# Designs tried in a protein design chat: VH-VL binders against Uncharacterized protein B0228.1. Part 3

Target 1, 207 residues: Uncharacterized protein B0228.1, of Caenorhabditis elegans (q09220)
Amino acid sequence: AVVTPSIENHKMENASVTISKVPISHRPRGFTAGSDSKKLAVQRFKLLISDFLSDAQLSKSIDVAAVGMHKGKSMDDILDDVYTRLRRTLSTKQISELAKAQKGLVEDLDEKSAKLVKARVKRMIVYSFDPAAEQIHKYATRPSMAFALIAETINERFVGSVKDLIRDVLTPKEYDIFRKHYHPHIFKLDNIGNNTEAVRTTTHETF

## First folded at step 4 (VH-VL; framework fv_utomilumab)

Design a30 (from u10a with light chain A89V)
Fold by ESMFold2-Fast, scan of step 4:
Structure a30 (fold): chain C 207 residues (1-207), chain A 120 residues (1-120), chain B 108 residues (1-108)
Amino acid sequence: as target 1 above (207 residues)
Amino acid sequence: EVQLVQSGAEVKKPGESLRISCKGSGYSFTEYWISWVRQMPGKGLEWMGKIYPSDSYTNYSPSFQGQVTISADKSISTAYLQWSSLKASDTAMYYCAHTEYDFLTGYDYWGQGTLVTVSS
Amino acid sequence: SYELTQPPSVSVSPGQTASITCSGDKLGDEYAHWYQQKPGQSPVLVIYQDSKRPSGIPERFSGSNSGNTATLTISGTQAMDEADYYCQVWDSSLEYVVFGGGTKLTVL
């Protein structure tokens, strides 16, 4: 039993290196910031992140969150409710894909996977129910937006930055809306100097 | 030049186990994906799954998950496709194919194919 | 369950242009690759990334991909082009490779 986990752990780390060798910021020579560049970026990003949640899992997560909000639950309680339901339906493959997207997640899969799933659910809640996020929903319902939101939880070990990743997969208008109305609200990274508690609360899933 | 050489034709009975091989040469075996593709007699191509030999990471088509096992031996630059119990419906030509990224580069080199016939 | 639809057959006379289509929902959002398979032979990649030719593939082979349809075009079709042609994409929704059903190109 103890031997099996060690072998699996090593195998997972090497698989993670393989996936992370396809940075979204890397483009073929001659590609400009157009449809071809975004198509490549989306496909590379999907290889890296994959489709983490099924439509059914996403729909159920939204339903559970809506019920919790209606009942006046805190965000932390809502996240726990959603994660508890999702955990029972998450496949080993879904957990493995999430772990591979983040270098260094090979160990403590349960703990770190829980944080990443909660981060994605938090983004879906903000995306669906926060009035500012409604503007993004009108303009960025593409699969690439969902992946850009997941990318915000990824350690910036990839060539380039998470900002460049998001910029590559969004249209200029979607990127502008994302930055102005969504990104500061969910991550608050640019506000470290004026609200340390809010930043820590928002970014605890990104370590 | 890149070359994939597959094992010879097989004739088996239902319920028997089988492992067929694909040997790569002319490239760094561990740094490229090997995919397995099935073609039933008179039918089209079906992707079964792939392996990255450096760490033996595998990804399967849902239709083939649990039906076959894909593996590789880096020391002899060989990938394998294995059945624990063959069915008559497994009668097909099986190809291995080389790619850097299937979504981006396509399958640039193919093995010659291994014909598997399963009959009583 | 994502599916790529190809016409089962296309016939052209030598020297004419053959057009083989591949249809799928939002196919233009993915890269399409095309393979040629002659009887008793392995498939050969003839177009990758919608429109690029591998080394050794004649210039008369070209491709395009937009909306829901990818197209393989063979200009000045020759007898040697008679084969089955398959389109292929990466199905991002299912995270695996999908092939079209194939099109038999008959020349003559």
Scores: ipSAE 0.000, ipTM 0.436, lowest interface PAE 17.8, mean pLDDT 67

Design a31 (from u10a with light chain V97Y)
Fold by ESMFold2-Fast, scan of step 4:
Structure a31 (fold): chain C 207 residues (1-207), chain A 120 residues (1-120), chain B 108 residues (1-108)
Amino acid sequence: as target 1 above (207 residues)
Amino acid sequence: EVQLVQSGAEVKKPGESLRISCKGSGYSFTEYWISWVRQMPGKGLEWMGKIYPSDSYTNYSPSFQGQVTISADKSISTAYLQWSSLKASDTAMYYCAHTEYDFLTGYDYWGQGTLVTVSS
Amino acid sequence: SYELTQPPSVSVSPGQTASITCSGDKLGDEYAHWYQQKPGQSPVLVIYQDSKRPSGIPERFSGSNSGNTATLTISGTQAMDEADYYCQAWDSSLEYYVFGGGTKLTVL
C-alpha cells in the first residue's frame, strides 16, 4: 500500500471538462443539472430505478444496476443495460391487457413498439434532472398513449421518485425555491390523484 | 359514438384574424390528442400540430411553428386553430383528427373539414 | 427534417394488384399508417401500424414496412378504390407526424 505521489498524473474516471450546454441563467433556481459527481449520479439513478418498477422488475433491475456499478460502468451504460431488461418485461401481459381494454390496437407489443417505449422511458429519466424536461409530462401522464397501462405504472413511480430525489439533493432553502418556481411545471397533472398531489404540494410550501 | 364536428366555411381578407373550431363528442375529450391537418387546393395533406386538451400541451410541425396557434376549451369539448393575421396562402381545407394511441396509431376519426378562403 | 416520398401516380387495371410505396430514412423503425381520400371527402384510415386493418376496411387492403420502404397493397383492385393515398409516420426524434406527398391511384 504506497501513497501515490501528488505529482503523478491522476485521471478521474468518467470525469468530464465539457461545459454544460444549458446556461446557468436558464436553469431552474436551486436545481442545477450536471452538478452531480459520478458517484452521486449513480446513486440517483438507483433511486429512480427503484421507484419506476414493480417489486419483481425492481429486483432484477437493481441487480443489473448493481453489477454495472460494481464493474465501474458509466451511468449511461447502466441505463442501457436496465432498459434492455425493462423492454423485454414491457413486451408482455401489461401491453396485452392494455390492447384488450382499448380495442386491441397495440396487441402484443412487438420489437418496434418496445424500442419506441424504451426510448421514451430512457428520455424521461435523462430529462428528470434537466431544465429542458418540459416534454416529460406528455409521456408520463397521457392515458391515450399506446402504453397507457405501463405509463400509469411509470407515472406513479416516476412522480414519487422525482419528488423524493429532488428533496434529497437540494438544501431545504433550495428545495423551497425549486418547488415555487419549477414544481408547477413538473407536476402539472390532470388525473384526480395526481392533481390532488400537485395541489397539496403547492399548498404545503406556500406559507 | 365518436364524432368530430368542425365550424363552417370562412371567407376572409388578408390581415384579418380567424379562429375555427372542432367539437368532439362520444368520447372523453380530455384524454385524447386532437391534430390539425391542412390541405391546400389540389395539394396533399400537411400535418400542422396537435394538442392534448387536458393540459393544453401542444406540438407543432416546424413549418407551422409561429404561423398558427392551437388551443382547446375542455369545458365545451372544443379544439381551435387560429391565425392572428391571415395571408392569401392560408387558403385551404383544414381538418381536425382524433387518434387513439398518439404515436402508435393513425387518425381513426376525422372532422368534415373547414374551407378557409382568403382573398382581397 | 424528416420526409416521406411517394410516387405521384400509380395506374392499374381492374382486378389487378396495386402497390403504392412510401420511402423514408429508417422508416421500418417507425409505424406507417395509410389513408384513402376520395374527391370532396375527408381522409379514411385504411391501414395502421404497418399492416393492420381498421374495422370495415376490405381484406384486399394490406401493408408492410421494412428498411426504408412501407408498401400499401390493394389486391383485386376495383374502380371504387380510385383515390389519393397518403402514408404517415411519427418522427420519434423530432416528435411530430409527417405525411407523404400522396399517390393518385387510377383504375383503368
Scores: ipSAE 0.000, ipTM 0.457, lowest interface PAE 14.1, mean pLDDT 65

Design a33 (from u10a with heavy chain Y107F)
Fold by ESMFold2-Fast, scan of step 4:
Structure a33 (fold): chain C 207 residues (1-207), chain A 120 residues (1-120), chain B 108 residues (1-108)
Amino acid sequence: as target 1 above (207 residues)
Amino acid sequence: EVQLVQSGAEVKKPGESLRISCKGSGYSFTEYWISWVRQMPGKGLEWMGKIYPSDSYTNYSPSFQGQVTISADKSISTAYLQWSSLKASDTAMYYCAHTEYDFLTGFDYWGQGTLVTVSS
Amino acid sequence: SYELTQPPSVSVSPGQTASITCSGDKLGDEYAHWYQQKPGQSPVLVIYQDSKRPSGIPERFSGSNSGNTATLTISGTQAMDEADYYCQAWDSSLEYVVFGGGTKLTVL
């Protein structure tokens, strides 16, 4: 039989590998302790970790990353530090819920769509550690590809999961941009599954 | 029936400004992307950029960033492509194209094209 | 920087099968779309999402996409199919549209 590694181990492996594949111009550089850079990093980190962690656990993880960046550590080392810390603080219930949520995202996709979605999600994970505010607009446009690819092959429940991930990583201003400019993708997704209004509501609940 | 109608042919001199247009009809203009595509004489298709008319949000190809401006006036269902200073190398046929999702559905409807000639 | 490569020209006799290729690094991981352009006319979408036909496009048009190569296939080629054909894909890394250089199909 095939043994599936824990979701935490999958996240650590995927984030480290993804960092090495992203153009260097898109990787995190300097880090500031306060204000907008830290807030952006927290929101992007939610994309990787989901709503199953408390705000305190997310804030702690960003603090660990910030310290590593100020010390000049590599991104791979910083990610290892963050995931080591998270594994110590997650309850059995949180681990179980996280595993269920992430499993749902890629089930029932055709092989090609699954590969494209995984590539898109991995790239977004890299941006979860980008402290640079100037990359906000670039990040806000990227989710549209994942939404459209997922809409082609899966029902409403998985569409909701993708929208929840995007909701958590975008700032209120980025979400305003996203919802306005990607309404065609959102409406298309809503036409696929049952409970169309719930899918739409999920993307707007954050703001 | 979806239709894209472009402005007529232009003959210009280097250094002149120009704006060409693409008027959409038969669909909800604000809810679909309009792309601009260049085709130099005897050459292939080059994607220049796109606009979402509801909010005038634009994306440009790296090759055309800073070279042209794409805009739209949703009150008259019209998208624009503009040059501040034309060059001889801008001589080409310019198409506007409609898409719901360019990566997923491709360009399903095209304008008739606007020929821009920049010489002497 | 992502490029799609097509042969400049392909020639077939009437009734024969024409194959037009489009090559790009890991193109099979993206969707390929195909356009037909006749002289003096706008491009027309003939295949989208690798293998799907828009309404009004004859069944003799088909497509595939795997590995590094997408292929447009025209069975029972007719004189009316003589045109330039362009492939299109999405550069998922830089998030913009890329066209192939085009292939002139001649029906002799």
Scores: ipSAE 0.000, ipTM 0.438, lowest interface PAE 18.6, mean pLDDT 66

Design a35 (from u10a with heavy chain F103W)
Fold by ESMFold2-Fast, scan of step 4:
Structure a35 (fold): chain C 207 residues (1-207), chain A 120 residues (1-120), chain B 108 residues (1-108)
Amino acid sequence: as target 1 above (207 residues)
Amino acid sequence: EVQLVQSGAEVKKPGESLRISCKGSGYSFTEYWISWVRQMPGKGLEWMGKIYPSDSYTNYSPSFQGQVTISADKSISTAYLQWSSLKASDTAMYYCAHTEYDWLTGYDYWGQGTLVTVSS
Amino acid sequence: SYELTQPPSVSVSPGQTASITCSGDKLGDEYAHWYQQKPGQSPVLVIYQDSKRPSGIPERFSGSNSGNTATLTISGTQAMDEADYYCQAWDSSLEYVVFGGGTKLTVL
């Protein structure tokens, strides 16, 4: 059997690189310094963290993650950097509220809350800086559009197999819900490359 | 190593209630579906329904909707199948089965089965 | 209401190829999975996602799925392959898992 990790346990590996020595285009999960990319990351982070952080704290946390990505740091190193930065700027009350939002209970700030904050930041990074993960999540509530996006991703050979896309983006429950809303005319995922025109035409008709 | 261990055989009379169990180990119990499958004596496999233990989301086959209740207890990694009132037609072997995505990966691990006999 | 149809039985001689079919409306648009069940035992997944073998399943087991029919193929069939075989698919429009009626494979 193949075990698929939950999105909160997903690891992103980046080679240890000196900043400015390796182009962003050569790295598995890119970050561009453009204002549009930052705006999307801020909006996405708000959906995961809500309004418990000020805009300034949220922006700084994203900047720290972005710098780590640009330097090619491992996911664990990026998460440690982000958590250290957040811990310095967050009040005890803000950390308590963030932990409470996830668990519905007040947490131990040094031990349990650190793990909860790191898990939340993992979700933020996966959705904000991985174009495939961000796009799939955006269209998860529109099965026909998500199917068309998967077809485009396979054709571009960006993220690998459909299984890898599922593993990186959706929990088993989330994908089952997406799958249940498939339209009767949609073909199965691993044959998309041979039927892209039919898929797009059919999904347009069902919407 | 993934294992599903089911409760022992049951002998019941019509009208009695019953709950049988399926305990998972060797994996993250809350992150995988557990399905229940019925096999009547000498007959084929029938899918009854499934549960996602993380939030106890259930989906039932129309043939079994309202006839059984599927539940799970995350604290002991156990899924349950329950009848409020048994009928003779409930006599069967009941399997629990593990899957990440039943549409994609199929049922990769199965419990040993629980034989339920309902007679006068 | 969605049904998967299998032949009730298939017989082959030792060393020959066995083919077990599973038919359903537009089955080729969904993934088919196959299970082996020996008397007194739980089912065992032998093929998933139309044609893929789980770890530990011999390479003489293979599968295909197109149009309305999925096929499980067992080459060089052995006495130990005698079992009931079930296909399974997911009816996305009904949101339910469906099993075929089963095929008894006899090795004569």
Scores: ipSAE 0.000, ipTM 0.461, lowest interface PAE 12.1, mean pLDDT 68

Design a36 (from u10a with heavy chain L104W T105S)
Fold by ESMFold2-Fast, scan of step 4:
Structure a36 (fold): chain C 207 residues (1-207), chain A 120 residues (1-120), chain B 108 residues (1-108)
Amino acid sequence: as target 1 above (207 residues)
Amino acid sequence: EVQLVQSGAEVKKPGESLRISCKGSGYSFTEYWISWVRQMPGKGLEWMGKIYPSDSYTNYSPSFQGQVTISADKSISTAYLQWSSLKASDTAMYYCAHTEYDFWSGYDYWGQGTLVTVSS
Amino acid sequence: SYELTQPPSVSVSPGQTASITCSGDKLGDEYAHWYQQKPGQSPVLVIYQDSKRPSGIPERFSGSNSGNTATLTISGTQAMDEADYYCQAWDSSLEYVVFGGGTKLTVL
């Protein structure tokens, strides 16, 4: 993977993009994205990134990532280890909700798109432990930024219904800007190990 | 239907300035990307850069950053590619191409090309 | 710098299947698009997003993309299919487009 420099001047807060929806005549046939679909996508994104993990699960995931880094594992192997460990610590209800969210994200996708979405979901979980992810989560409450972030973390290519949501919310220019400046690669995995205390203090300290 | 019409062939000397054009029709000109692609004689395609005409946002290939200027005049639905000082190595066919998203959509419509010959 | 490698030429007899490859590091993780260019003409998009055909492109054109290699397949190749074929994808930074070097298809 390529290591990207940290965000300068909080680019998410300095971004000034004009939201202009693509005309209906230029959308794929069967495009039906609406406010209900947008709300559901935002809620699923929050569930996967921030609201889905307990403080104990977050702490265990940080430790697993740190161990993998120390052992010289690849990024993909570290992400797989973190995701596997999290699944083992999730409650039956959380597993069910994650499975429903993943099914909804990959339903009707081809094999390649489904594989990419699954990989991005693992990356979302890992990035939720980075202090910089607090900025991302904050902006996930705004519809345009939430959908740009969903596209960026789930898929950087065409993804059936996700593309339809992107087309409804962002112009091609706005999405290109968001992908370029707010790519998940800005968040280094090594920051998990280096900032373990800071990440833990950004969670609710009620354990 | 979407159509891109480019300006005619140019014969220039090294050091001269030049601006070629690409006029879009049959779609909302300001809401889609226009890319410029170079093809040197007998060679392959090279992506140069793109513009979003609504606000003239541009993005360039590293190889062409600072070598050319891409601009657009939305009042006449026309994109431009400009050189301040031509070199013999700029001799090529130049195409403009239409897309919604370069990485997802592919270039679905192309101009007919503008041949630029730079020689003394 | 990211590059896409294509064979410079491929020859087939009329009615036979032509296969044109495009290789790049982890290309299967990106979408590949394919263009046909006949002498003196502009490129024409024949396959986008690995395997999808634009309206008006014959069904004999198909594509795939996995691992490090994308492939354009032309079944029942006709004389009219003689052209240069270019693959296109995004580099790892996803900031700009990369084209392959092109493949000349000859139907003899």
Scores: ipSAE 0.000, ipTM 0.457, lowest interface PAE 13.8, mean pLDDT 66

Design a37 (from u10a with heavy chain F103I)
Fold by ESMFold2-Fast, scan of step 4:
Structure a37 (fold): chain C 207 residues (1-207), chain A 120 residues (1-120), chain B 108 residues (1-108)
Amino acid sequence: as target 1 above (207 residues)
Amino acid sequence: EVQLVQSGAEVKKPGESLRISCKGSGYSFTEYWISWVRQMPGKGLEWMGKIYPSDSYTNYSPSFQGQVTISADKSISTAYLQWSSLKASDTAMYYCAHTEYDILTGYDYWGQGTLVTVSS
Amino acid sequence: SYELTQPPSVSVSPGQTASITCSGDKLGDEYAHWYQQKPGQSPVLVIYQDSKRPSGIPERFSGSNSGNTATLTISGTQAMDEADYYCQAWDSSLEYVVFGGGTKLTVL
């Protein structure tokens, strides 16, 4: 027996659906493929990655007091502090639902891989639900696109599934054009959450 | 199955023109990059450039820009590497190679190579 | 210009582990790919994206990439693994593909 969930099943059966099965209705209009999606793929991906890069600047620009309290700390420590603050403001039910979603994403993974996925999920939760993080949505090019990119990244369930995301959005030529405007390591999403530092070589407005 | 078949060995004199070929089969020829790679006798691999056959968009290594021309004829699924005037230093094995996304997937299929010998 | 440095040769006894390095400035920030080339033959992709094996490549081939160095590791090395090995990466500053100088693996 094979069951393919409908959009309604995704919306109504949240308890039976992991976060990796994000409903299409939660994605921005025009992100999912229509008959003309191939013609607009480059623009859509550029907007998605631009929003993601904007979101990655959360600790730098959104909460000056929080940034001050995190002086001299790593990005992982800052993210942990923000997540801890968020947990104190959430209800028991909300915390339970987030824990269930995270468990679904990390099942069947080794300890090292699970740690990286948990860091990615934590970042998504902070971005989506922390009131301080909500301010960045107003300044991102497409806040809903940032959500879609985060959802697609975690939906892969594996650190090394970036090429599947790219295949969904870009042709081989379109990807080549895109990468010329971004340093390759910025696109190497497999390293998110492992305490490495990356230096940007281009602006998100280049492409 | 994906296959790249290159033209046969060439023996030329300095100053002569030459065009060698790489015919793709077993995949959608227009939808994937073809790269050219040089290997001088007893030396390593050098990336020369690539072409996207659908619209003949090309990228060249700075070392080969202006030295060679890469082109493609999509009606016969064939890519070309061309010299207007050969030099003795062009003596090498030339490979064509297929990739989906060269930075992400590497070069998964290679032609058998075309040996070009340039001597007086 | 950006260059990838490999040792010109590595020797190993049958059944032992061979390690071939590829060094470049901030190479760990890029994807590294590895190719095997036997005499008179075309290169064969044996590792892509630092550590992934193409279909048909034996499990004894593995890879890693961090800091300035990518490493191709061949466990239980066999006589048939004797070949030249090349690393490949992206030159982010000049925006083109670059190959290492190659390493001749000898199995004695």
Scores: ipSAE 0.022, ipTM 0.608, lowest interface PAE 7.5, mean pLDDT 67

Design a38 (from u10a with heavy chain L104I)
Fold by ESMFold2-Fast, scan of step 4:
Structure a38 (fold): chain C 207 residues (1-207), chain A 120 residues (1-120), chain B 108 residues (1-108)
Amino acid sequence: as target 1 above (207 residues)
Amino acid sequence: EVQLVQSGAEVKKPGESLRISCKGSGYSFTEYWISWVRQMPGKGLEWMGKIYPSDSYTNYSPSFQGQVTISADKSISTAYLQWSSLKASDTAMYYCAHTEYDFITGYDYWGQGTLVTVSS
Amino acid sequence: SYELTQPPSVSVSPGQTASITCSGDKLGDEYAHWYQQKPGQSPVLVIYQDSKRPSGIPERFSGSNSGNTATLTISGTQAMDEADYYCQAWDSSLEYVVFGGGTKLTVL
């Protein structure tokens, strides 16, 4: 598989990374609907690249995704529109900032887990923004799927801190929309540390 | 508590179709991968494939691609393994197994197994 | 195709240390997981991420993984440890799971 020269900055040296096909395996805990992670990722993009995207572009994308205000359209169609709009405004610098964000997802992992996660995230990012790769990878051919993979990976960092993400990246209007549709998920995640009866005791978990 | 409960033993003839099941409970069914693993009598474990129930994304071992179909029904938290036409060589114990990331966490919970016997 | 090689059998006396190896090209670059299977039972995860023990697995079980070989070590081996042991890793190039052929551990 081929990637454009403009994505060279996102290559990971000495990694046995293939770009032909990548499974979807980086999903946030406590989010049973893919639309939730996609909405949070759009808000995360606002934080990471706000200086380069208009507030109107990002707010419109968040409003559309958050409330499903399009009569007769599926959520995937709406997210395809959102991704297409974001992709048109993304520069090499902005793609680099998205790649830097993926480092935050691995800061709390051991070295080997971090290496494996970084390899998968890099493949997903490369495929999402390489037009030449779209015919090779089925997810890159579907903008909504490519966006979902990036969105889920970026939001993995905030699974334990959804409250902080809401506070830091949402406008008051966006918060009103979010709380109306996602309050049950936020409440459940916020209480994981306080509800000792519901906390899963396992050697595999940090929380 | 995470549990995987599989359907009962099956005795079939070559050429017949079959679908066996694996019902998950005690966790968010759509957030975790379910893999199917074959064990022929007296032989080792063979990974067949996996499904992510949220979007029904599947990945198969090259040895089993086109030989079986893996599917899931989110409404009843159940994964399926299906054959369109059984062969005597399909006689085996079939396990379903639960994982968050097979390349990092391994398979932490397993079903009890479904014995499939194919004979004439 | 990526293959994990295990010895078909290992024999030890009670109280001795058993070592079961699993070899694969650059296996040390991937995580190795280990499963115990007793006759008529489902496999049980005994080691994950090369060296970590799940809750309920005795301290005498340990693991390591470097180069092209992963090793499951059982110290002070007991009769109850008699079982088949399987290693598992991931083929990063083809993106699928692979199991070793299995090792039958006999405690005399």
Scores: ipSAE 0.000, ipTM 0.446, lowest interface PAE 15.7, mean pLDDT 64

Design a39 (from u10a with heavy chain L104M)
Fold by ESMFold2-Fast, scan of step 4:
Structure a39 (fold): chain C 207 residues (1-207), chain A 120 residues (1-120), chain B 108 residues (1-108)
Amino acid sequence: as target 1 above (207 residues)
Amino acid sequence: EVQLVQSGAEVKKPGESLRISCKGSGYSFTEYWISWVRQMPGKGLEWMGKIYPSDSYTNYSPSFQGQVTISADKSISTAYLQWSSLKASDTAMYYCAHTEYDFMTGYDYWGQGTLVTVSS
Amino acid sequence: SYELTQPPSVSVSPGQTASITCSGDKLGDEYAHWYQQKPGQSPVLVIYQDSKRPSGIPERFSGSNSGNTATLTISGTQAMDEADYYCQAWDSSLEYVVFGGGTKLTVL
């Protein structure tokens, strides 16, 4: 459950430093590549999520009009706006944990690699707490590669190893809180984990 | 030591089919991308496309989509570039190149090139 | 779509600093890589990730990438550096590799 100094010392060419900018065409397939970098990223992501889950009221404050924000803006600008709003509602403890986790991910990285990792962390936070993330994707003509990668991982690869990974990252309590209060639209955890069933819902959000 | 060894020069007529090869050694063949790059006589480098050999996933430049087929046989660590019907405009040097992520690591190893000449 | 623009030629005297530029609309958001190609030979990676050198590449080769322009700098240029130089970047919108048109470096 803790990140040791040896886990934090990854090579600069490590896949984790570019995960937010990895195009679908560059994504390694199967279980053989990048597992150490992925494990580190998952541990850091879990730390960020676990701290936020302690404040159920946080999710209520990020109900933004994603469609309205998209018009005339790039995907990265839209995500920046959402992240800025989310950040304004965070407690001092939550801000501290975000800064600590992000610093740990970018230690010993060059400037451009650090930017890519920071973008990944920002997107993971936004996607994990914003039920409108899929709506944002739907309205983008040419979505960010990072957004496409994360959306695909959560939604289209949710069945099987990705579904099991989410369960492995979250405690049963955290999983239950996500499912019921924050992320049914993003993670679709209660719809048998089926890609076909994951795309539809009987409840609709109005913007 | 990573090495890419390409097949020998080819002289073909318009309309003929052709397949050239690139054999990798000294690394885990299935874990790295192989790209194909064209260089026309006296001209610069043009990226054609790439393959990830583990699952044969391919991505092509729009200029080469439908004009060539990229494939790989992981049992013999060999990637292929194939034309169903050659044209005189296909006359060029063709390189294969190795990378982990072309957008981040660049092409660290290159084959020696295969010269393809298409004329009547 | 965007393209990478390089000067067609650069001339420098032995021992002087050569500077080769590569310009593109999204280059500030993407890594630039640089290749050296001598007549009859395959390209050789001399700079990757804007400024990093592969093992075996002399320290006189350096790179930078600022705004829309990446620059390859060769200090103390030698006759053996005479070659064509190509920049390379990624087009995240179209998901493919883009090469610059190439620059012929002449060491007179």
Scores: ipSAE 0.000, ipTM 0.447, lowest interface PAE 15.2, mean pLDDT 66

